# Miniprotein binders against p81326, part 35

Target 1, 226 residues: p81326
Amino acid sequence: MLHFGGFIMEINHISKILEKEREEYIRNKVEEYLKQGFSKDDAVNKANQSWRTYIGHRIQDVIYNLLKKFLKDSGLKVTTDKALNNRNLPEELDKVKRLIAINYGEYLFLPDADVIVYKVENNDIKIIAIISVKNSFRERRFETTYWKLKLKESPVTSHIKVFLATPDKDNEISYKCPNGKPKKMRIILEYELDGIYFLKEDFEETEKAKHFGKIVEDIIEISKKL

## First folded at step 12 (miniprotein)

Design xh6
Fold by ESMFold2, look of step 14:
Structure xh6 (fold): chain B 226 residues (1-226), chain A 82 residues (1-82)
Amino acid sequence: as target 1 above (226 residues)
Amino acid sequence: SSELKKAKFIAKIIKDLAEELGLSDEEKLRELVKLIQWLAIMYGAEVEVEIENGKIRIVIKVGNVEIYIEIEDGKVRITVKE
């Protein structure tokens, strides 16, 4: 089994693999669009747009698979909001869903909870953390902070840690004060969330803004305090 | 099938990684094996590595589809089986 200290050293492996996936994905999509009769320029534009949609989902899957792999021996279970939105859930997952739902009168909604970590003790379920996965902050800049604030409003959900995981390739939140100017998105996200975990090397590290490889240790420590 | 398409995609990524590295020495070989193991983890796939008399055999299980990677004398052979 890979040690999580080794995981930090291996972020370059993940990045290299994702770049090769991008190259092959785009190559395949361009070929498909050319066969449909699009010009080369149109095929490339469409392939790039397709990749932008795909990579967000792909990163969520990578994070899910990594956490499931490395949290298993600590007795921690991992699920996704996609799994929780299925009809006819098993009792365990139905309980997870109800334990993270936010009440709006007659309506219950799930927070932005791409990946959910929980444990089961004596058939009782404790939600440890939710991880929001964002590849870009164009349209949903502060959605994760909204859900953290809503979870804090109830004593039954206020213990749930809310993390953001991101490659942040465009450096939208990588630095707190780039060029001496406070970056509103980074500052507010860091203040309100329990942690921001970067899937890259180049960012300003703080108490709450860390390499993604630290997330397993942090989750395990939190779970011991519940 | 979805599993077969995914396995063929993974196999192509492994081929591309091997080509880029060049497999000219032991260090690059170790790097490729690490990349293959990380690739399997990133897909939630099981991976088994066996080293025998200078031959490396790796099996990645993508559901019911298996990817066989054999590395010998700097050459990579990849087979996808249902």
Scores: ipSAE 0.780, ipTM 0.924, lowest interface PAE 0.6, mean pLDDT 87
Fold by OpenDDE base, fold request of step 13:
Structure xh6 (fold): chain B 226 residues (1-226), chain A 82 residues (1-82)
Amino acid sequence: as target 1 above (226 residues)
Amino acid sequence: SSELKKAKFIAKIIKDLAEELGLSDEEKLRELVKLIQWLAIMYGAEVEVEIENGKIRIVIKVGNVEIYIEIEDGKVRITVKE
């Protein structure tokens, strides 16, 4: 149990809170759709669909806020790809953006980087890690691995750790060989990425597949080696 | 405002958590306080907790909006102030 500032990262609390958020969100959306003239069944279905979209963004925001909070005392900074999508960036963020850019010859593109962790030392920026947040793996299953491989191709970005954070509610990647059948996605993600962090308790733990509570410690440790 | 809406949503979650847990004993109170603190962190909000003479006071700052939570005698009072 990682103790940060007297708080133990308790995923159980986060999960409980998110469940209450879901209940409240669904209630509010159902009410909204009923007011729009939908039937109760349709309202519930639409609310559930809306929740699926909402929770993806919500988890990303939660992870960002957690990392921002718990990395602050270590002097590490956190940003997002969304923050980098501006034409006019502060100098620091402009440097961050450039340091994660992938070269495609005539073009530079950014990897999918839901959360970016970096440090500033003597006006030099060092990118430490990129965290991709995935709520489900129905689409773009290996997109994060693609970006990891692309980052690895350049000496400018090869040191950047790429992590995946997920609640994996549907157990898509929680286990390597459930019922004796290999889960290709789990195996490949774990092999190619620097780590997978689960916002849940029921998963197969390995050297690379860890509880999300360990991500802060791991990032801090990596930062000390850069 | 977006912040006010967010604060009201947070306040509602806190109320629901308090109702679910109950406030009958010190253990449940401590658990609720922890949940509120986590909730604040999850929203990137500042949180302050004061415990005095069996009364718990919590302030969550969501931007310029403040959520005041008072827990006493098994009751929760939540006020949102912009």
Scores: ipSAE 0.823, ipTM 0.935, lowest interface PAE 0.4, mean pLDDT 92

## First folded at step 14 (miniprotein)

Design Bj7
Fold by ESMFold2, look of step 14:
Structure Bj7 (fold): chain B 226 residues (1-226), chain A 83 residues (1-83)
Amino acid sequence: as target 1 above (226 residues)
Amino acid sequence: SSLEKRAEQLIEFAEYLIRLAEEYLEEGKPKFAIEWLKLAVRFLQMALQLARQNNLDELAERIEKLIERAKELIERAEKIKES
C-alpha cells in the first residue's frame, strides 16, 4: 500500500472500530437505566441516545486530532466549538469566534461548528473551513445546510467552506438515487454544502462526496487560494 | 524534507491512537484498545516504510521502538481480555 492510498484506506477503519463498541455500550446502558427504574422501552431509547452522543464526541475527537497533526506543517491551525465556548478566551481564539459569529438583530450567535480550521498571516486570522461531524441523520437533518446558508449572508463569513464528515453507517445519505429514486437528503446536502466526507468505503463518490482521507489535501488547496 | 514531515505526521497520529487505546485499557476495555493499537501499528508501518526507503536511519529506529511498544501493549491487552 502507498502512503497516500493506504492513508485513505486506514482512515475508514476508524468508524469500523467505533461501531464495534455499539452493542456492548447499549447493553451496559440499558442495564443501568433498568436499575434506575425505567421501563425496558424507555431504557432502550435512552441507551440509544446516549450512544449517539458518545459516538459523536469520539468521532469529533479523532477528526480534530487527525486534522491538527496533518495540517500543522501547512501553517494551518485547528480548534473546536468546545474551545470557543470557554470564558476568558485567548486573543487568537476570541478573534476566531468573532469571525464566525452570525447576526440575529440585537444578538450574535455562533453556528454549530464542531471543528474549525483557520490560518494566521501577519497578525490576521482567516477562517478556512468548518467541519460538522454527524453520526446520524435521524434528527436535525439539514442543520449543517442552515448554517452554510447563514454564513453565506455576510461578506465576513461568505468565503468559509462548510464540510460534513460522517460514517453514515445506515446509508442515509450514501447514494443519490438508491433503488432509482432520488434521495432528497443526499441531494440537498451535496448541493448546499462545500463537501461531504465519508468515514467508510461504500458510498457514491462525486465531486463533493469523497473519502474522508481526502479532506487534508482539499483544505490545504483551499487555503492557498484565500 | 517533505518525506520526513509526512513520516512525522503519521507517527504523531499513531501516538494519539496509542494514547486513545491506553484510555480504553484504563477503562477495562482491552478488546477495543487492541483495535486502536492495531490501527496505530499500521500507521507506524507506513511511516517506517517511508523512512527506510529514504535512508532516514535514526527516524526508522525511533519508529521501530514505537511499533515494539505498541505490540507490547497489544500483548498486555490480550492477557487482560482473556482473564
Scores: ipSAE 0.805, ipTM 0.923, lowest interface PAE 0.8, mean pLDDT 89
Fold by ESMFold2, look of step 17:
Structure Bj7 (fold): chain B 226 residues (1-226), chain A 83 residues (1-83)
Amino acid sequence: as target 1 above (226 residues)
Amino acid sequence: SSLEKRAEQLIEFAEYLIRLAEEYLEEGKPKFAIEWLKLAVRFLQMALQLARQNNLDELAERIEKLIERAKELIERAEKIKES
């Protein structure tokens, strides 16, 4: 019988679907910014930034909905950083937020936690995994590793698995040694994180670098150990 | 059964994809809607395979109807696209 990874491999396809939208999206956004009085150069830069935000949010929403549907029958629940930042937070989500927050003196910040998987047992909440969704590594290359290291500093959060999900369309981290030279970003991300899940087919698969379709099975297995 | 639960999960995710495609149709973007509908059909076809292999006849009938509805949406989106 098929495992979840086999069912879900079609999801590797979503970034290709979204990319078909890019040209029209950018063209429309440039026009909007020009109408607002920006120079042509500024309008183009703003449109490209807008696209990066849009495609990232769409990929995150698809991942959230996939995980929510495929994890629920294993007693696992899924939420997002967006939901946790709502003004009127339900008590359950308020507990989730507190369990992943990191204290910096009198300040409380959430890690880079686009999608959060947790379970509820008799009103007790256990955070299982945090998934960071990255469409591009042009900026904030190691942000996810910083948050993994911060979560490891406390015994309350050290069990939380930190995963990276990415289409990696520009092959920034797809291979460990492209052209015979170690790719520093891929090596460090794979070493420090609990897993990297690629939303594409062409990458170097390892014990930690996997097709995104494997993530459901991995999360379920981890949850059984906690 | 666990296989019936897996089929239901595939169906529910496909229904999300159909709703996403309907948003694109409402925005007048039929060519993008078609891509999401095709993905939804692939997930429904996986669910149908599971249902048939496990003799879940009522579930298979339901999935077949969902596939036909998704294909009708694709046909409507193709007509809009060609206009």
Scores: ipSAE 0.734, ipTM 0.900, lowest interface PAE 1.0, mean pLDDT 88
Fold by OpenDDE base, look of step 16:
Structure Bj7 (fold): chain B 226 residues (1-226), chain A 83 residues (1-83)
Amino acid sequence: as target 1 above (226 residues)
Amino acid sequence: SSLEKRAEQLIEFAEYLIRLAEEYLEEGKPKFAIEWLKLAVRFLQMALQLARQNNLDELAERIEKLIERAKELIERAEKIKES
């Protein structure tokens, strides 16, 4: 139990460390865009957009590597949608790609899947979970929910758990009913998704809304039932 | 043992963080490299505690060497930052 508390605390530092870059990053990008001839307001807006993209990728990479290391000994494998976006895939990854594909009639498309957890048993691949990693919810608030609903429509993919991992730095979904007012986004995401995992301490914990430190155990438990 | 596996997981993640910090150093961002290295040290300290509690002396020694390496990298990064 004591070791789990320490682990939880250190996970929270990931987001804090990443956010320390913001001021310097914004300053440098604003200067760059000003040199390119943009107005001050345009430069600031572009810098903020660039930051969102930058920080989003950084946090996804850290979480991917964390899950990869902590799930390895359980016989679980981890990949990403980016790794699947290749013409020449190893057989294993080609199977993973096919097993998460969503049918749109004439076309198959992949859901947004920052992290994909799967197991290999007797040369058969079972997809266990997809984890969407979001630093903020300013854009595409229900995108993860859309993919969850689409995955439910097929018996091939209906078993796949969809989780959201976030530091929720703007406290958009940390509480269900702050000040007596329901937070639509929190309620819908918690209802539709299989779980929300927070890389922070200050949130309302529920059966589906947990600290990110619990995600490894939860995924392992799910994997045993599949 | 399950505890040995957990210690190894912490070590591997810490090693990733050290590599991440080295990338930040290459990018000329020693301030942020130091923060990642400090985080790596904390994960290694957790692993070290697990190793010691379970009398895994060889593993403990390996972890201590990694902590030392991370601290040396912090010192180098601090020198770069001050320069």
Scores: ipSAE 0.862, ipTM 0.942, lowest interface PAE 0.6, mean pLDDT 93
Fold by OpenDDE base, look of step 17:
Structure Bj7 (fold): chain B 226 residues (1-226), chain A 83 residues (1-83)
Amino acid sequence: as target 1 above (226 residues)
Amino acid sequence: SSLEKRAEQLIEFAEYLIRLAEEYLEEGKPKFAIEWLKLAVRFLQMALQLARQNNLDELAERIEKLIERAKELIERAEKIKES
């Protein structure tokens, strides 16, 4: 048995490594914005916003590649919303795109889907799960929940599991009731989503809130039931 | 075997991390490349342990070569950093 402990520890390092870039990134961006004529305060604010975008993409890419590699042997395929935002999609990805689309009457829109897990059986595509990857929850706290609820409204998409993966570096959702006070965000996210997976050790584990190391097994199990 | 598959998964992920580290090197960020390479080595070491425990000698040899490559890249990155 892979000492589940070792794998878990190494997963936790992903976020730690990424966060090491912050100081240098901010410094460089501040200098750049100062050269553009922004005030010091504006430069710092812009640098921090830029960092949030940068680190968000980086962690999404790492998690995407991790899931792609660890789900491959189970016959599961992985893609991203970014890959679906192409004018010339292969037939398979075009089908995936259509199968996750949300109906707004005259319009179809895609949910935020950082990672999409699906299987192909007899030329039929079944969407298994959407994983939202969030480095922090400073903005759009319940966006993933919104998409989950919207997906539930259609029989075409109601079966799709929606998971949140996060290092939760600011401990916004790591505990339900720290110091006896309920954390609204944790409670709501855990209630509405199919699971929350943490890329860290220090969190309150529940049936739905698990370490990210368990997500592969959980997805495989779900895929067998579909 | 399930363990062999797991070892291969670890290898493939480690190979991704090595490529990621190479991108950081190209971007002139050797400090962070080293961190990714060290992580890759740790994943490969886990795979190596699995291979050895299951007497998968060919796989073990492949993993050892990858570890050596990653270590060489670390050394190169360290030289760039000191430069």
Scores: ipSAE 0.863, ipTM 0.942, lowest interface PAE 0.5, mean pLDDT 93

Design Bj9
Fold by ESMFold2, look of step 14:
Structure Bj9 (fold): chain B 226 residues (1-226), chain A 83 residues (1-83)
Amino acid sequence: as target 1 above (226 residues)
Amino acid sequence: SDLEKFAEQLIEFAEYLIRLAEEYLEEGKPKFAIEWLKLAVRFLQMALELARKNNLDELAERIEKLIERAKELIERAEKIKES
């Protein structure tokens, strides 16, 4: 327990380090786009969009590597949506993909599942959790809750835990009642999802809203019950 | 043991962080590399504390060498940042 306590506190530094890059990244990208002949307004918009893509990939990569290292000795495996979207999949990953796919008649689609945790038991695969990584809530605010609800509709997928991982640097969902008023987005996300894991220190903790470092212990505990 | 496994997990994640920092150095971004290296050292220090408390001398020596390497990378990155 003490070991996880120190681990939890150190993990909160990940998002702090990443945020230090933002200003220099955007400034450099604006300069790059201005040199390409874009107007100042267009260059700023493009730079901000570029940052959102860059930081999203970086956060996902760090989370993937963290979970991969800390879950492997519990018999748990980790993959990503990028790996599952390859045209030629190993048999194991093809099974993972099929086990999370949602049927829309003639079409099969994957939910928004940036990182997927699963286990293999006697050649059978069981999906434990899907982690959606969001760095901002200005767009696609409730997309993750939609996918949770779709997964609940089938007995094959209803056991899958759906987590949201976020630095939430702008405090869009960090508190339930900021300034004394209920924050609809935080309340709905917390109600519908199985957990929200914050990559920072300053947020309102609840049974479902936790420090990101606690996700390892939670996933291991869930896997024991399946 | 389970404690030895957890220490190894801390080391492996720290090694990932060191590789990430080296990417920043290659891109000419030493000030960000330093931040990732400092975080890697924190995870290695947690692993070292576990190894020492449980008398895992061989593991502790390995971790100490990794911390020395990371601190040398920090010193090199600081020199690059100043130049």
Scores: ipSAE 0.796, ipTM 0.921, lowest interface PAE 0.7, mean pLDDT 89
Fold by OpenDDE base, look of step 17:
Structure Bj9 (fold): chain B 226 residues (1-226), chain A 83 residues (1-83)
Amino acid sequence: as target 1 above (226 residues)
Amino acid sequence: SDLEKFAEQLIEFAEYLIRLAEEYLEEGKPKFAIEWLKLAVRFLQMALELARKNNLDELAERIEKLIERAKELIERAEKIKES
C-alpha cells in the first residue's frame, strides 16, 4: 500500500512535465506562423491549437506505454487506434479492429480508441477495455460518451468497458458540485462511462472516479470475468 | 511474487522514459529530457526499494545500473543545456 502511494504521486508528474513544454512550444509556433504571414492574433490562436494537438498526442503515448508495461504480466495486450489505421494488419490486429467496429448499416466505423486492451485465448480475441485519453475538454466534451453508447448497442461490443483518463488540468470534471453547482460534464461522463481515472490528486473520488493508478487493477479484474 | 512483477514493471516503464528522454535530446530539448530522466530515476528508486526489501540482489544490481545510466544522461543533458 505504501508503495502504491508513491506510484500515484509519480503518475501525477507526467502531466506536469508535459505542461512545462507549453511556453517554449507556443513561442516557437507563433514565430513560425508569423513568418508564414499570419497576423499576431492568428499566429497565437494557431499556436494554441497546435499545442492542444501536440500535448494530446504526447500524453496519449505516455499512457499507452504505461498501460502496456503494467498490464503485460497479466497476459493482456495493448494497442491503439493509430496502429489499427493500416491497410495491412497482422491477423491479430485485424481481428481487434473488427471486434471494436461500430455498425452504421452500410458502413463500419471505429470508435475513438486511444488505448485498446484485449486478451488472446486459444486464438480468440476478447476486447476488455477502451481508454480515451484527454488532456482537456475544450472540444468534443461528450465524444467518449457517444462511443460508449454506440458500443453498448451491439451484443458484439456491449461488454467492452470504456474509460476516460485525464489530468483534467482545467478542473472541468474534477468535482461533481463545486460550490454547490453541478458540473454537468462530470456528472454525465461519470454516469455514462465505466470509469474516469485522474492523473492528479485534487479530485472528488467516487466508485467510478478514481486515481489513474487504480486503472491497471480494475482492468485486470474485468479481464478475469470475461 | 506480485512485488517482483511490480518491480519489473516499474523498471520497464522507467526504461521507456529513458528512451523518451533520449528522443528529446535528439530534438535539442535537454531541459525536458532532464525532467523525464528524473522521473525515470524516481520509478527506478521505487523498484530498488522493493527489490531490497525482498532480498532480490540481482534485481537490485540491475536497477542500480539503470539509475547510474539515467544519471549519466542527466549530466550529459545538463552540459548540453549550458552550452
Scores: ipSAE 0.870, ipTM 0.946, lowest interface PAE 0.5, mean pLDDT 93
Fold by OpenDDE base, look of step 16:
Structure Bj9 (fold): chain B 226 residues (1-226), chain A 83 residues (1-83)
Amino acid sequence: as target 1 above (226 residues)
Amino acid sequence: SDLEKFAEQLIEFAEYLIRLAEEYLEEGKPKFAIEWLKLAVRFLQMALELARKNNLDELAERIEKLIERAKELIERAEKIKES
């Protein structure tokens, strides 16, 4: 238990370190866009958009590697939707891809799955969880919820847990009813998803809303029941 | 033991962070490399405490070497930053 507190604190530093790049990144991008002939306002807007994309990928990569290392000894494997976007997949990953696919009649499409956790038992693959990693909710606020609902529609995928991991930098979903007013996004995400995990300290903890440090244990526990 | 496994997990994650920091150095971003290296050191220190408490001397020695390497990289990054 004592070692868990330190681990939690260090997880919070991940987001803090990444955010330190923002000022320099924005400055450099603004300069780049100005040189390309954009107006000051356009350059700033484009730089901010570029930053959102950049930071989003960075945090996803760190979280992927974290989960990969901390789930390994439990016999659990981790992959990403990007790894599945290949024409020549190993048999194992091809099976993973098929087991998370959503049916749209004539077409199968993959949900957004920043991290996919699965186990292999007796040559059978069981998908355990999909983790969506979001730095902010300025765009695609309910995208993860959509995929969760779609996964529930099939007996093939209905068992898959869908989690959201976020530092929630803008405090959009950290509290349910700040100042006595319900936060629609927090309430809906918490209701529809199997869990929300925060890479920060300042949030309202509930049964489904926890610190990211607990996600490994929760996934392991789920894996034992499947 | 579960504690030994957790220590190894911390080590592996710290090694990832060190590699990440090296990428930042290659990109000419020593300031941010230093931050990742400091984080790696903190994870390694946690692992070291676990190893020592459980009398895992060989593991402790391995961790100490990794900490030393990370610190050397910090020093190198600081020199690059000042240049």
Scores: ipSAE 0.870, ipTM 0.946, lowest interface PAE 0.5, mean pLDDT 93
Fold by ESMFold2, look of step 17:
Structure Bj9 (fold): chain B 226 residues (1-226), chain A 83 residues (1-83)
Amino acid sequence: as target 1 above (226 residues)
Amino acid sequence: SDLEKFAEQLIEFAEYLIRLAEEYLEEGKPKFAIEWLKLAVRFLQMALELARKNNLDELAERIEKLIERAKELIERAEKIKES
């Protein structure tokens, strides 16, 4: 029923509201940094960096709460990389952390995941998916594909679906061949990832590239197969 | 019962949005609080439609109270914005 009553349409408002915050946030931060003694150019750069961090955390928080509320009755649980980095993890989350970790010889590191979906079945924990939240693809363009490839290297993590969620306001990956020219980033991300979910309507829909409102259905369906 | 579950999910997400808006009000940002509250009302109205169509009167009354609360917060935020 996720498409009932325009649920998908209402999700589009999330990214619109967040974009409306940008102008005031940056203006306030520039003023704050100028007061701290930074030059004009430094204050602007720091304000833009601050915005990118702020908006990323806000989008992640909204996505986390949406998934937590809408997956709850399907026996699926949701956590975040922030929660997994706490010092005193409950046993369940400690198991989740160990199940997504990647081996680098003597070291064991977590992939840079924003939101993690898992289930508990007969006291076993099964990681279903990780969702990477990206606002811009100018930096760390293929980070999400790197983590997918690393997870595929081990039989214990190979099943984990890796999704990307993005407002993609600047249309960096919204279309495969805008103006007849292939967009390398969109094509590679779609090829390597299990899905791309857009927090807007203006994008080229494919089997793997969908509106974010479809992610709950997809996760539930996948969980039944794992 | 599946429709009741979905309505409860809509309500719970709307309650999160209301709490988010209240944080903006505490930060002195009424313009953004209003936007998040309007979104919360849209999800609550969807839940209310489901409750009424399925004769869930107690749930519908609860949702109506939540909508009233959200609208009162919008009015308070509008006054703060005009100040």
Scores: ipSAE 0.709, ipTM 0.896, lowest interface PAE 1.1, mean pLDDT 88

